# Miniprotein binders against f4hyd7r31to219: the designs that were tried, part 27

Target 1, 189 residues: f4hyd7r31to219
Amino acid sequence: DKIRLSAKRDAKEDEGEELPTELNTINSAGGFLVVSPDKLSVKYTNTNLHGHDVGVVQANKPAPIKCLTYYFEIFVKDSGIKGQIAIGFTKESFKMRRQPGWEVNSCGYHGDDGYLYRGQGKGEPFGPKFTKDDAVGGGINYASQEFFFTKNGTIVGKIPKDIRGHLFPTVAVHSQNEEVLVNFGKKKF
Short names: E, the ipSAE of ESMFold2; O, the ipSAE of OpenDDE; V2, 0.75 times the mean of E and O plus 0.25 times the DockQ between their complexes.

## First folded at step 15 (miniprotein)

Design oc (at its last look DockQ between E and O 0.81; V2 from the best seeds 0.83)
Fold by ESMFold2, look of step 15:
Structure oc (fold): chain B 189 residues (1-189), chain A 80 residues (1-80)
Amino acid sequence: as target 1 above (189 residues)
Amino acid sequence: SPAEEAREALDEAKSYLEQAKELAEKGDYRRVIRLTQRAIERAYRALEIAEKTGDEELAEEAWRIIREAYRLMERARRLS
């Protein structure tokens, strides 16, 4: 059955498109977070809780574009002192001190308020809060041009995707001890 | 030049999309999927250049091709 799954993945990757497999430790350098050696988890290391000290990290590759749907998940291992964990999508040049969705050309679903942020200055009511032991997913539906998000396997909301071009799966942590595991598809969703 | 590369990529994307539409009329949905993937890839390249150079007209043209290709790919996936 591993051969069957491998063949199915290869068909999805027709013409050799590279996929996100791990977190990008080059673009996430700084004092706000630590990425694990296997590059599949991240923990907030900063004790100064200020809006400019977000620990944000992108995947090593943008979401594939030669498919109809892309999806990845995080698992909240530790919600820290404020639960300011986010999942979303950002352009390659996104500012690594900002939550996804605080700047234009990005979006993010945030755990502490359940709001969606989409580069409009403030968040909007969107879905439930999420915290420790939750699995939260983010995806792109290219045919409908929508972002969608899940909590524990259930779609909690969709929004229009008004951002053109390549987008990177993005996670953020923003208060002491926040820690997430990232699943780019190596584990069954 | 970047402008020449962007125009070439966009023209190629349009050609792939035209070919995909013809194959869709013939019911060859596997080839439609492959051709729309190529159209998307080439149009994304044109879009990337256009955004870097500030050519909004070319960027919007590329984006229209991309959206059309995704809609055709979705139809082909459903019918295959």
Scores: ipSAE 0.818, ipTM 0.930, lowest interface PAE 0.6, mean pLDDT 87
Fold by OpenDDE base, look of step 15:
Order: structure tokens, then C-alpha cells, then sequence
Structure oc (fold): chain B 189 residues (1-189), chain A 80 residues (1-80)
């Protein structure tokens, strides 16, 4: 509750900064991922044949920088076959066939193992797994220069933010029928 | 040039940060917040150009200003 309230307060104080509002459909891995017409949900529709057939999508805008805290959430509507859903932050140049955190200058909290990935190829123990009906959040604390993640409104962990520049809210799906809804703050968290 | 724009943006960011520090001493925390926001915006512009041009020194300086501006902004918000 307190984090959701602080993030909402911070987002309101910056009149004139463009916020993430929807998923960017232009750079989506169109062969593996279907974005809904409202651009607020994503589903993995393909059969996962290879480890690189990741359906990854970024927000249409980077996280705001004039605030102290940014936060967004996903809701897992369907965990699909494997529950290989990830939430995180990536640069604009991020490769659109990778899980967030598999590449340098990215980070991601993954639902299948609960591990954090931050470009080192190996995940580290971080938080609980997440699956169907879980709400999972990702945020930036700019004052402390940390990423933080949440599950069902509770902080599960924090890591140093060593990535510079603009960062995009990023979601990935990787197995058949995985479906997530994204909340960029239009709905009450 | 992009290099000139980056340097100008960095200089503006420094100026806004120094003005914010002066106002923090006077207790005008609302104006401190606004000036730190401007400093951050200009420093991020400098950083973006520096990363594209490969000017690592400018990028490091811009990032220093960004971090300092956020710390000052947080302090001002706690005191406002």
C-alpha cells in the first residue's frame, strides 16, 4: 500500500513528463506475442520450440525521470504451460527476443524460479515464484538508485540500479497461453 | 553539434543544481524540487548525447549531477 501511494504521488507532481501508458506494439516480437487491441495485455500464442522464442514487449515510453519513484504492475491472467513470465526494465536497444535480465543493461524478476536476472546469464535467488492471479510490480527508486519488485503489494527485494539512461518497463512471456495484464497507473494499484 | 548541445545541457544542469542548493539553504523546498527536476532533465539530455558520441567523461559527469540532484530532491521532499 505505501509504495503504491508514494509512486502515485510522485507521478502526479511531474506535470508535463510523458509516462508509460501502453505497450509498444511496433517493436514486439510479432511471431510469438499477441498484444491486445487496448495495448494493455500480452499473450504468448506460439509453441515454444526454442529457448530464444521469447515474447518480450516494452512500454511505449520510458520510465519518468523527474520523480523519485516509478512503479508499474502486471497481473498474471494465465501462467500458461511453464509460467516463464518476467517483469523488469530494459534500454530502448534491448533485443526483442530475450527475457529481461538475460542481456547486459537489463534486469528482470522471473516467475518460474523467482530469480533475479541482471545480464550475467545466471539468475540469483531473489523472491517467491509468481503465477496465475498474482500481481507483480517493478519499480525504480531514483534517490537510492535501486530497482525493487513486489508481489501482491509487498516488496520482495531490491537491487542496485547500475544501468544508466532511460529505462523501459518490460514484460516477457515465453510459454504457450501465458497471458498478463499491464497496469501503468491508470488503474488503482 | 551534438557535442556542443551535450556540453550546454550539462552546464545548464550544473547551474540548476547550484541554484537548488542555494534555495535549500533558504528553506524554499518547493522551488528546490522544481530546480532539481530541471537539472535531472538537462543532465539526462547530456547523458543521452554523450552515450551516442562515446564521450565517457561527459557521461560520468552527467550521471554525477543526476545522482546529486535526486538526493537533493529527496531531502527537499522530506522537509517540505
Amino acid sequence: as target 1 above (189 residues)
Amino acid sequence: SPAEEAREALDEAKSYLEQAKELAEKGDYRRVIRLTQRAIERAYRALEIAEKTGDEELAEEAWRIIREAYRLMERARRLS
Scores: ipSAE 0.853, ipTM 0.950, lowest interface PAE 0.5, mean pLDDT 92
ESMFold2 (binder alone), look of step 15: mean pLDDT 92; pTM 0.928

Design od (at its last look DockQ between E and O 0.90; V2 from the best seeds 0.86)
Fold by OpenDDE base, look of step 15:
Structure od (fold): chain B 189 residues (1-189), chain A 80 residues (1-80)
Amino acid sequence: as target 1 above (189 residues)
Amino acid sequence: SPAEEAREALDEAKSYLEQAKELAEKGDYRRVIRRTQEAIERAYRALEIAEKTGDEELAEEAWRIIREAYRLMERARRLS
C-alpha cells in the first residue's frame, strides 16, 4: 500500500516527463510472443524449443527519473506450461530473446524459481515463486538506489541498483501459453 | 562535439545541484525539488553521452551528481 501510494504521488509531481504507458511492440522478440492490441498484455505462443527463445518486451518509455520511486505491476493470467515469467528492468540496448537479469545491465525476478537475476549466469534466492493469479511488481527507489519487487502488494526483496542510465520496465514469457497483463499505473494497483 | 555537449550538460547539472543546496539552506523545499530534477535531467544527458563516447571519468562524475541530487530531493520531500 505505502509503495503504491508513493509511486502515484511521485508520478503526479513530474508533469514534464513521459511515463511508460504501454508495451513496445516495435522492439519485441518477434515470433515468440504476441502483444495484445491494447499493448497491455503479452502471451507466449510458441513451443519453447531453446533456452534463448524468450519472449521479452519492454515498455514504450523508460522509467521516469525526476521522481523518487517508480513502480509497475504484472498480473499472471496464465502461467503456461512452466511459469517462466519474469519482471524486471533492462537498458534500451537489451538483447531481445533473453530473460531480464541474464544479461549485464539488467535485473529480473523470475516466477518459476523465485530467484533474482542481475547479469550473473546464476540466480540468487530472493522471494517466493509466483504463478497464475499473482500480481507481481517491480520498482526503483532512486533515493536509496535500489530495485524492489513485490508479490500481491507485499515487498519480497530489495537489491542495490548498480545499473546506470535509463531503465525500461521489462516483462518476459518463456513457455507456451504464459500470459501476463501489465499495469503501468492506469489501473489502481 | 558530443564531448563538449556532455561537459556542458555536466556543468549545468553541477550548477543546478549547487542551487538546490543553497535553496535547501533557505528552506525553500519546493524549489529544491525542482532544481534537483533539473540537475538529474542534465546529469543523465551527460551520462548518456559519456557512455557512448567511453568517457568513464565523466560518466562517474555524472553518476555522483545524480545520486547526490536524489538524496537532496528525498530530504526536501521529507521536509516539505
Scores: ipSAE 0.870, ipTM 0.956, lowest interface PAE 0.5, mean pLDDT 92
Fold by ESMFold2, look of step 15:
Structure od (fold): chain B 189 residues (1-189), chain A 80 residues (1-80)
Amino acid sequence: as target 1 above (189 residues)
Amino acid sequence: SPAEEAREALDEAKSYLEQAKELAEKGDYRRVIRRTQEAIERAYRALEIAEKTGDEELAEEAWRIIREAYRLMERARRLS
């Protein structure tokens, strides 16, 4: 509650900086996903025949930097056949078709195992699994240089942020029918 | 050139950070916050260029300024 409200207040005080408002369909992973007309939801539509055809999408702008905290949420509308939904942060040059956190310069909190992935080849135990009807948040604390994540309004974990530079809010869907709604702050958290 | 642009941005960031420190000594915390925001913006610009050009030394300099500016901004926010 306080973290979500505080993060929104900090972002409002950062005038003169463009904020994430929608998903970036220009740089999204090919034909593995469908982004809604309002660009605030994404669904995985193809059969995942090889396990590496990830429907990853970044926000249209990087997280603002002239503030102390940034935060956004997803809502899991459908956990699909494998529940491999992820929320995280990636550099602009992040390799498409990979889960956030599978590659260097990214991090991701994954619903199917509850692990945190941060570009070290494997995940680490981190928080609870999350699935259909869960609201899951990701944020940056710039003062402490940490990523933090929430599930249903409660912080589930924090990790050091060892990634420099602009970072994009990132979501991923990875198995048939996985679908998430994204809230960049237009709706109260 | 990119290298010149990055160095100029970093020098501006350093200047804004020093101004912020001086304002903090005078207790003008609202201006501290504004100056640290300017420092951060310039240092991120330098960092962006440095990473694209592979200038790791300049990137690390920019990153140190960024972290210091965030710490000062946090202190100023608490005191203001």
Scores: ipSAE 0.814, ipTM 0.929, lowest interface PAE 0.6, mean pLDDT 87
ESMFold2 (binder alone), look of step 15: mean pLDDT 91; pTM 0.916

Design oe (at its last look DockQ between E and O 0.60; V2 from the best seeds 0.00; counts 0 for: pae O 4.5 > 1.5)
Fold by OpenDDE base, look of step 15:
Structure oe (fold): chain B 189 residues (1-189), chain A 80 residues (1-80)
Amino acid sequence: as target 1 above (189 residues)
Amino acid sequence: SPAEEARKALDEAKSYLEQAKELAEKGDYRRVIRLTQEAIERAYRALEIAEKLGDEELAEEAWRIIREAYRLMERARRLS
């Protein structure tokens, strides 16, 4: 609750900055995922044949920079076969067939193992697993230069933000029938 | 040139940050917040250009200004 309220306050004070509002359908891995017509949900529709058949999608805009805290959430509507859902932050140049955190200059909290990935090839223990009916959030604290993640409104962990420049809210799905809804702040968190 | 644009943006960022520091001493925290926002925006422009040019020195300087501006913004927000 307190984090959601703080993030909402900070986002309102940023006069004139464009906010993430929807998923970017132009740069999506169109062979593996379907973005809904409202651009606020993503579903993995393919059979996962290979470890690189990741359905990853970014927000249409980077996280705002004129605030102290940015935050967005996903809601896991369906965990699919494996629950290999990830939330995180990536640069604009991020490869659209990777989980966030599998590449340098990215980070991701993954639902299947609860690990944090940050470009080092191995995940590290971080938080609980997340699955169907969980709300999972990702945020940036610019004052402390940290990423933070939440599960069901509670902070599960923080890491140093060593990535410079604009970062995009990023969601990934990787197994059949995984489906998430994205909340960029239009809905009450 | 892109290099000149980056340097100009960095100089603007530094100017806004110094103005923000001066106003922080005077207790005008609302204006400090606005000036730090301007500093951050200019420094991010400098950073983006510097990264595209491969100018790591300029990129690091821009990033230093960004970090300092956020710390000042947070202080002003707490005191406002």
Scores: ipSAE 0.869, ipTM 0.956, lowest interface PAE 0.5, mean pLDDT 92
Fold by ESMFold2, look of step 16:
Structure oe (fold): chain B 189 residues (1-189), chain A 80 residues (1-80)
Amino acid sequence: as target 1 above (189 residues)
Amino acid sequence: SPAEEARKALDEAKSYLEQAKELAEKGDYRRVIRLTQEAIERAYRALEIAEKLGDEELAEEAWRIIREAYRLMERARRLS
């Protein structure tokens, strides 16, 4: 049984590593978002729509490093009024009121423009926009040192990963009613 | 001290990586994978401390070891 063998291999690869399992509610941007009781979904709760009001949340653990690849997904349950949902990776000290990719040491794929942001002042054309009912994934390929992103199971782009050190899976919501569900791998992708 | 801890971790990482390279020459790819994982763990520890100290030279040394270990691990998984 290939599935069972793959599960055993994954356990061996990450032995001694704690994995992302839920959203981190301790250091989240608490004024602009609500994380669900199961800590696997987040919704933007603010009606003030300017750059200071980003609802950003990291996973409870950084992506594992003793493996060749890491991957997680979000599902866009509600794209809100502006569709400013993002998926990406950030350092532990990332400023939690900024979209992933707006600051150095972070990257983010943004739904409203399809751009990739990686701390270089502005976004760059990257992939399709994504919105309600899309599943969007973010991953790290450690061998190639790339971030990669998917939309509905298809890779939409890869970029060089120039960021050193531990990185946290990160999601952001930024306009009224934006809501995402997060899948750290406990459900089949 | 933090600087001594970081240097020790980096030295351990280098040692694990060199052992992994030796085993790769002998085709023991399962051990290569395990040794590269050990190297990565120690080098990430050194990198974390180096960044907190602002020691860019040490951080860059650690990062080079990390990238090399990942490339070796990938090769070993492909060949195993």
Scores: ipSAE 0.822, ipTM 0.935, lowest interface PAE 0.5, mean pLDDT 86
ESMFold2, look of step 15: ipSAE 0.812; ipTM 0.925
ESMFold2 (binder alone), look of step 15: mean pLDDT 92; pTM 0.923
ESMFold2 (binder alone), look of step 16: mean pLDDT 92; pTM 0.923
OpenDDE base, look of step 16: ipSAE 0.867; ipTM 0.955
ESMFold2, look of step 17: ipSAE 0.804; ipTM 0.925
ESMFold2 (binder alone), look of step 17: mean pLDDT 92; pTM 0.924
OpenDDE base, look of step 17: ipSAE 0.029; ipTM 0.431

Design og (at its last look DockQ between E and O 0.90; V2 from the best seeds 0.86)
Fold by ESMFold2, look of step 15:
Structure og (fold): chain B 189 residues (1-189), chain A 80 residues (1-80)
Amino acid sequence: as target 1 above (189 residues)
Amino acid sequence: SPAEEAREALDEAKSYLERAKELAEKGDYRRVIRLTQEAIERAYRALEIAEKLGDEELAEEAWRIIREAYRLMERARRLS
């Protein structure tokens, strides 16, 4: 019921702007990942044990800005051999062979260490690790200018958002067989 | 020119924000929310152009308007 109420409020707040609905397969690191036909899941398909290339994909639209809060989730279907799954936000110009948060003007919460990466050097302790069967969310609070993240419905941390401009929901897979499903709000959270 | 387009967008954003502040004094919070949304849209346009031009002063000016608009929108929703 809270999710349904939030969806009605979001629709009222977002009236007249385009929303993220699917993964962007035109500008993605497609050499190391496969996006499903419905564009709502991604799997790392590189079986090369020596590979270091990140499979990164952005949503087809930036997070809406005419609202106070934006939120999306991933579900970890398979944590692969290294569990290097990430959820975050990136600018349109983000380099697609990098984990979100490895470059300036990006932010990422990473499953293998639970760290937050925000383009300020190495990662920092932030939240729990996450793995297979976890639902992990990422959001923006525009009023407070913070990113926030969830694990299985519980907020695990918030950090200042010191990045200006439009930001794209972003997911990454990085080791063999990592696979996530993405929920942009079409399915009840 | 891009610089003129950015200035026009930013001026429009400021106008929407000032009108929203006036309506907030009158307690018309539904219109405040709508006007802050319009201000945010125009100021983001100005910010995008300013960043492409490398005009940091204009970009920061646009960003200030955006943050003010979000704060006003939040107050309006809390008081509605």
Scores: ipSAE 0.815, ipTM 0.931, lowest interface PAE 0.6, mean pLDDT 86
Fold by OpenDDE base, look of step 15:
Structure og (fold): chain B 189 residues (1-189), chain A 80 residues (1-80)
Amino acid sequence: as target 1 above (189 residues)
Amino acid sequence: SPAEEAREALDEAKSYLERAKELAEKGDYRRVIRLTQEAIERAYRALEIAEKLGDEELAEEAWRIIREAYRLMERARRLS
C-alpha cells in the first residue's frame, strides 16, 4: 500500500516527464511473443526450443527520473508450461531475446525459481516463486538507489541499483502459453 | 561538440544542485524539489553523452551529481 501510494504521488508531481504507458511493440522479440492490441498484455506463442528464445518486451518509455520512486506491475494470467516469467529493468540497448538480468546492465525477478538475476550468469535467492493469478511488481527507489520487487502487494526484496542511466520496465515470457497483463499505473494497483 | 555539450550539461546540473542546497538552508523545499529535478535531468544528459563517448570520468561525475540531487530531493520532500 505505502509503495503504491508513494509511486502515485511521485508520478503526479512530474507533469513534464513522459511515463511508461504501454508495451513497445517495435522493439519486441518478433516471433516468440504476441503483444495485445491494447499493448498491455503479452503472450508467449511458440514452443520453447532454445534457452535464448525469450519473448522479452520493454515499455514504450523509460522509467521517469524526476521522481523518487517508480513502480509498475504485471499480473500473471497464465503461467504456461514452465512459468518462466520475469519482471525487471533493462537499458534501451537490451538484447531482445534474453531474460532481464541475464545481460549486463539489467535486472530481473524470475517466477520459476524466485531468483534475482542482475547481469551474472547465475541467479541468487531472492523471493518466492510466482505463478498464475499473482501480481508482481518492480520498482526503483532513486533516493536509496535500489531496485525492489513485490508479490501480491508485499515487498519481497531489495537490491542495490548499480545500473546507471535510463531504465525501461521490462517483462519476459519464455514458455508456451505464458501470458501476463501489464499495469503502468492506469489501473489502481 | 558532444563533449562540450556534456560538460555544459554537467555544469548546469552542478549549478542547479548548488542553488537547491542554498534554498534548502532557507527552507524553500518546494523550490528545492524543482531545482533537483532540473539538476537530475541535465546530469542524465551529461551521463548519456559521456557513456557514448566512453568518458568514464565525466560519467562518474554526472552520476555523483544525480545521486546527490536525489538525496536532497528526498530530504526536501520529507520536510515539505
Scores: ipSAE 0.868, ipTM 0.956, lowest interface PAE 0.5, mean pLDDT 92
ESMFold2 (binder alone), look of step 15: mean pLDDT 91; pTM 0.921

## First folded at step 16 (miniprotein)

Design pa (at its last fold request DockQ between E and O 0.74; V2 from the best seeds 0.82)
Fold by ESMFold2, fold request of step 19:
Structure pa (fold): chain B 189 residues (1-189), chain A 80 residues (1-80)
Amino acid sequence: as target 1 above (189 residues)
Amino acid sequence: SPAEEARKALDEAKSYLEQAKELAEKGDYRRVIRLTMEAIERAYRALEIAEKTGDEELAEEAWRIIREAYRLMERARRLS
């Protein structure tokens, strides 16, 4: 009877929740960025900047919901010309030429000013600026319905999550040579 | 139809959440955690459909169930 139950459990586990593992190259902002072959890094490559042409990339899957917390990190390899790197969460239909947090149903922690943006017209003071060689994390606490962010392993702030539904881990680069590495949990945080 | 699918998913979520509450009173926190995950999954499905169809009343109902299930899961995780 144990063998029979074990075989059934093994088959059911093939239907588990899919997790973010890499950057989504299908829906990335075309012409503004290059995603590495392993799909775990992104660099802003546009040398003829045309205003608000943000290089935004979502993870390949939304953050899992059958858990109490979700968390991922970026490492800032190059802060580029303006240091306009962001980490956050967005709905699947997010406008791919916009920084996370510039539109409703998104949030973003931005490196150049340290502000949090959450679709309310302007950013708000939130945490320290972050730049080259910083590790920055973003997470969701589902029980409290909060976003939280870290810099170099230290929580820098929490903000109410007033967004319903599935959210994608999101990173953005916006000036020449900005580059980040993304860690969805395959490497120790 | 989408409306029937959303109502069905929401009813399943409510059923899982009620079962989880009963088990929590009996101290079976491992099953509470599993059942709240099922409730959350079904309620997210209902919420997704409701938002696409513009059924704000059903969307809010699903969202309340989701929040309640997460709170119960957190309590069960601490006590397990």
Scores: ipSAE 0.830, ipTM 0.933, lowest interface PAE 0.5, mean pLDDT 86
Fold by OpenDDE base, fold request of step 19:
Structure pa (fold): chain B 189 residues (1-189), chain A 80 residues (1-80)
Amino acid sequence: as target 1 above (189 residues)
Amino acid sequence: SPAEEARKALDEAKSYLEQAKELAEKGDYRRVIRLTMEAIERAYRALEIAEKTGDEELAEEAWRIIREAYRLMERARRLS
């Protein structure tokens, strides 16, 4: 609750900065995912699971910088076969076939293991697993320079934000029928 | 040039941050918040150019200003 309220306040105080509002369908053309017509959900439709066949999508805009806190959520509609869903932050130059946190200058909280990934290829114990019907959030505290993640409205962990520059809200799906809804703040969290 | 643009953006960011500090001493926290936002925007521009050109020194300086501006913004919001 307090985080959601803070993030909403900070987004209203944003002086003319463009906020993330929808998923970027232009750079997600990898054929592994389908973005809904409203650009607020993503589904993994591929049956061929290669370790590099990640369905990753970014927001249309980076996280705002003229605020103290940014926050967005996903809702796991379907965990698919493996529940290899990730939420996090990536740079604009992020490789659109990787999980967030598998590359340098990215961070991701992964649902299958509950681990945090931050570019070292090894996950770190971080929070609970998440699956179908879970709401999972990712945020930036700019004052403390931390990433934070939530599950069902509760903070599950925080880490130092060692990544510089603009960051995009990022979601990934990696197994058949994984489907997530994204909330960039248009709906009540 | 990109390098000149980055330096200009950095200098503007420094100026806005300094003005924000002076206004913080006067207790004008609403203006402090606005000036820190301007400092952050300009410093992010400097950082982006510096990262593209490989000017690590300028990138580090821009990142220092960004961090300081956010700390000042947080302080001003707590006191407003």
Scores: ipSAE 0.872, ipTM 0.958, lowest interface PAE 0.5, mean pLDDT 91
ESMFold2, look of step 16: ipSAE 0.808; ipTM 0.927
ESMFold2 (binder alone), look of step 16: mean pLDDT 91; pTM 0.919
OpenDDE base, look of step 16: ipSAE 0.867; ipTM 0.957
ESMFold2, look of step 18: ipSAE 0.819; ipTM 0.933
ESMFold2 (binder alone), look of step 18: mean pLDDT 91; pTM 0.913
OpenDDE base, look of step 18: ipSAE 0.870; ipTM 0.957
ESMFold2, fold request of step 19: ipSAE 0.814, 0.816; ipTM 0.931, 0.933
ESMFold2 (binder alone), fold request of step 19: mean pLDDT 91, 91, 91; pTM 0.919, 0.917, 0.915
OpenDDE base, fold request of step 19: ipSAE 0.869, 0.872; ipTM 0.957, 0.958

Design pb (at its last read DockQ between E and O 0.58; V2 from the best seeds 0.78)
Fold by ESMFold2, last read:
Order: sequence, then structure tokens, then C-alpha cells
Structure pb (fold): chain B 189 residues (1-189), chain A 80 residues (1-80)
Amino acid sequence: as target 1 above (189 residues)
Amino acid sequence: SPAEEARKALDEAKSYLEQAKELAEKGDYRRVIRLTMEAIERAYRALEIAEKLGDEELAEEAWRIIREAYRLMERARRLS
């Protein structure tokens, strides 16, 4: 029986999926952000740009799917001029000059208003604002199909996940000097 | 063809899920967890292809299998 033999082979492998480990610099917006050499931080560097010039960066791999929960954090090193920092999840096809949650294929928790954006025109009240020196987390509960977010280790809200398929951990910076550090789990949360 | 590949992946996912359900009745939750992971992997492949083809019916079928597999995995984790 082929399926039985495949299951036995998989059990002997006992290896996990490839995990997000760093920010993806191949598909990041040029001229709006700088990603650090270790690819674990990003800063918005430009000014005098219109609202379509968001510095959005996805992780190098989508969130793993062979697990019940996925979670990552950002640390806000600098909230910049406007505090328009976001954490969320996006599909591979997401437009890389838009905040996570502004398009239907994404979800984002935004620091300047504390709102959740889920591609439905405008944000909805969700959690506290977050700013400099805050640690903010985003996660997926696969059994309940929910996104959840944290601020400084405390869950601030959950929202139904209506997006199918692979999702990338995503961070965004959008005004001068906004800077975040990203923790994909190599450091204890 | 992509459509045949998607159908094959979905059939494999359904087979893994059915085996996982049978093992859950026997209380072998370690194997349930492993089989649901295999079902999820195959169903995600089917879903990805179905969405690229614009085959919404196939995509929804794959998505139902994925959600069912996650719920079974969660139950198996709780009971293990």
C-alpha cells in the first residue's frame, strides 16, 4: 500500500517545514526602506512621497502550515513622524506598496490607530495603539482559523481569518524614521 | 496537467484524512497528528493549483479538507 509506506517514510524523516527566518529583500520596495544586513530590521528612509509608497516587507518564507499555531513579533525601535507601523499577514500576490490590511488578500494591525485592517475599505476598532518600545506580535490559530495579535505579551484581539492558502509574516513602515526589529522566534518572546 | 496534479493531491489528502479518522477511533493520536499534517500538505498543494486555475469549486473542496484536518489535529493534540 503506497499511502501507508509514504506515511512510514514521513515519520522516519521527522523534520519540520522551512520556517521564516529573515525579511525578504528581493521583492521589497526600493527608495522607501532599508533592510539591515542581518535582514531582521527595517527602517523607512524617504519623505515627500504619496500614500502609495509604503515600505512593506514579507518574510522569506510563508508561515508554516503543519502546526496548530504560528507567531512572530516586531519591536518598535522608532515610531517615526506618523507612527504608521503595521504587523500582519499577506498572500504572495500582495501589492508591495500598500499597508497590510488595505487589500483583500491581507490583514494588518496598525499602530497609529490600533485598528485592524482586513481589506474591507476601512479599519475597525481592535486594540490599543502601539508605538516606540512596544513589542507587538501576530499569529495564526489554524484550528479556529483566526488571526491574533499581542502587545507586550498580552493578547489584544482575535479576528476570523477568511484568507485561504499560504500567508507571509509581513511588516510595514510608512513615515520618515519608522524602524522595527523582527523576531521570527530565534529569540525568546 | 495542472488540473490532474491538483486532483491527485486532493485525493491523497482525503485518503490521509480518512486514515487519520480511523486511527482516532482507535486512540492512536500520535499517528493521527502525523497523518493530518500529510493531509494538510497535500490539500494546500491542491488549493494553490486550483486558485491559479480559477477553479473555485476545487479550491473550496481543498479548503474544507484543510479545515477538517486542522480540527482533527487539534483534538488529537488535546487527547494525546
Scores: ipSAE 0.824, ipTM 0.933, lowest interface PAE 0.5, mean pLDDT 85
Fold by OpenDDE base, last read:
Structure pb (fold): chain B 189 residues (1-189), chain A 80 residues (1-80)
Amino acid sequence: as target 1 above (189 residues)
Amino acid sequence: SPAEEARKALDEAKSYLEQAKELAEKGDYRRVIRLTMEAIERAYRALEIAEKLGDEELAEEAWRIIREAYRLMERARRLS
């Protein structure tokens, strides 16, 4: 609760910075995912699962920098077959067929194992798994230079943000019927 | 040149940060917050260009300014 409130206060002081508002459908890996017409949900539609056939999508804008805290959430509408849903942050140059955190200069909290990935190829124990009906958040604390993640309104962990520059809110789906709703702050967290 | 643009942006960021520090000493925390935002924006521009150029020294300097500006912003918000 306090973090959601803090993030909302910080977003009000944004003097004209463009905020993430919707999913970027232009750079998303076509064929693995479908983004809804409102660009606020994503579903994995591919039946053929390869380890590299990740349905990853970024926000249309990077996380704002003229604030102390940025935060966004997903809601897991369907965990699909495997629940290989991830939330995190990636650079603009991120490969749009990989889970956030599988590549250098990215970070992701993954629902299937609850691990944190940050470009080292192996996940580390971090938080609980998350699945259908879970709300999962990802945020940046710029003052402390940390990433933080939440599950159902509770912080599950924090890590040092060693990635420099602009970062995009990123969501990934990887197995059939995985579907998430994204909240960039238009809805009450 | 991109390098000149990055250096200019960095110099602007430094200037805003120094102004913010001076105002922090005066207790004008609202202006401190605004100036730190300007410093951050300019320093991020410098950083982006530096990273594209592979100028790690400039990138690190920009990143230092960014981190310092955020710390000052956070302090100003706590005191405001």
Scores: ipSAE 0.874, ipTM 0.959, lowest interface PAE 0.4, mean pLDDT 91
ESMFold2, look of step 16: ipSAE 0.807; ipTM 0.925
ESMFold2 (binder alone), look of step 16: mean pLDDT 91; pTM 0.919
OpenDDE base, look of step 16: ipSAE 0.866; ipTM 0.957
ESMFold2, look of step 17: ipSAE 0.814; ipTM 0.932
ESMFold2 (binder alone), look of step 17: mean pLDDT 91; pTM 0.917
OpenDDE base, look of step 17: ipSAE 0.868; ipTM 0.957
ESMFold2, look of step 18: ipSAE 0.817; ipTM 0.930
ESMFold2 (binder alone), look of step 18: mean pLDDT 91; pTM 0.920
OpenDDE base, look of step 18: ipSAE 0.870; ipTM 0.957
ESMFold2, fold request of step 19: ipSAE 0.807, 0.811, 0.808; ipTM 0.927, 0.930, 0.928
ESMFold2 (binder alone), fold request of step 19: mean pLDDT 91, 92, 92; pTM 0.921, 0.921, 0.921
OpenDDE base, fold request of step 19: ipSAE 0.873, 0.873, 0.874; ipTM 0.959, 0.959, 0.959
ESMFold2, last read: ipSAE 0.817, 0.808; ipTM 0.934, 0.928
ESMFold2 (binder alone), last read: mean pLDDT 92, 91, 91; pTM 0.921, 0.916, 0.917
OpenDDE base, last read: ipSAE 0.872, 0.872; ipTM 0.958, 0.958

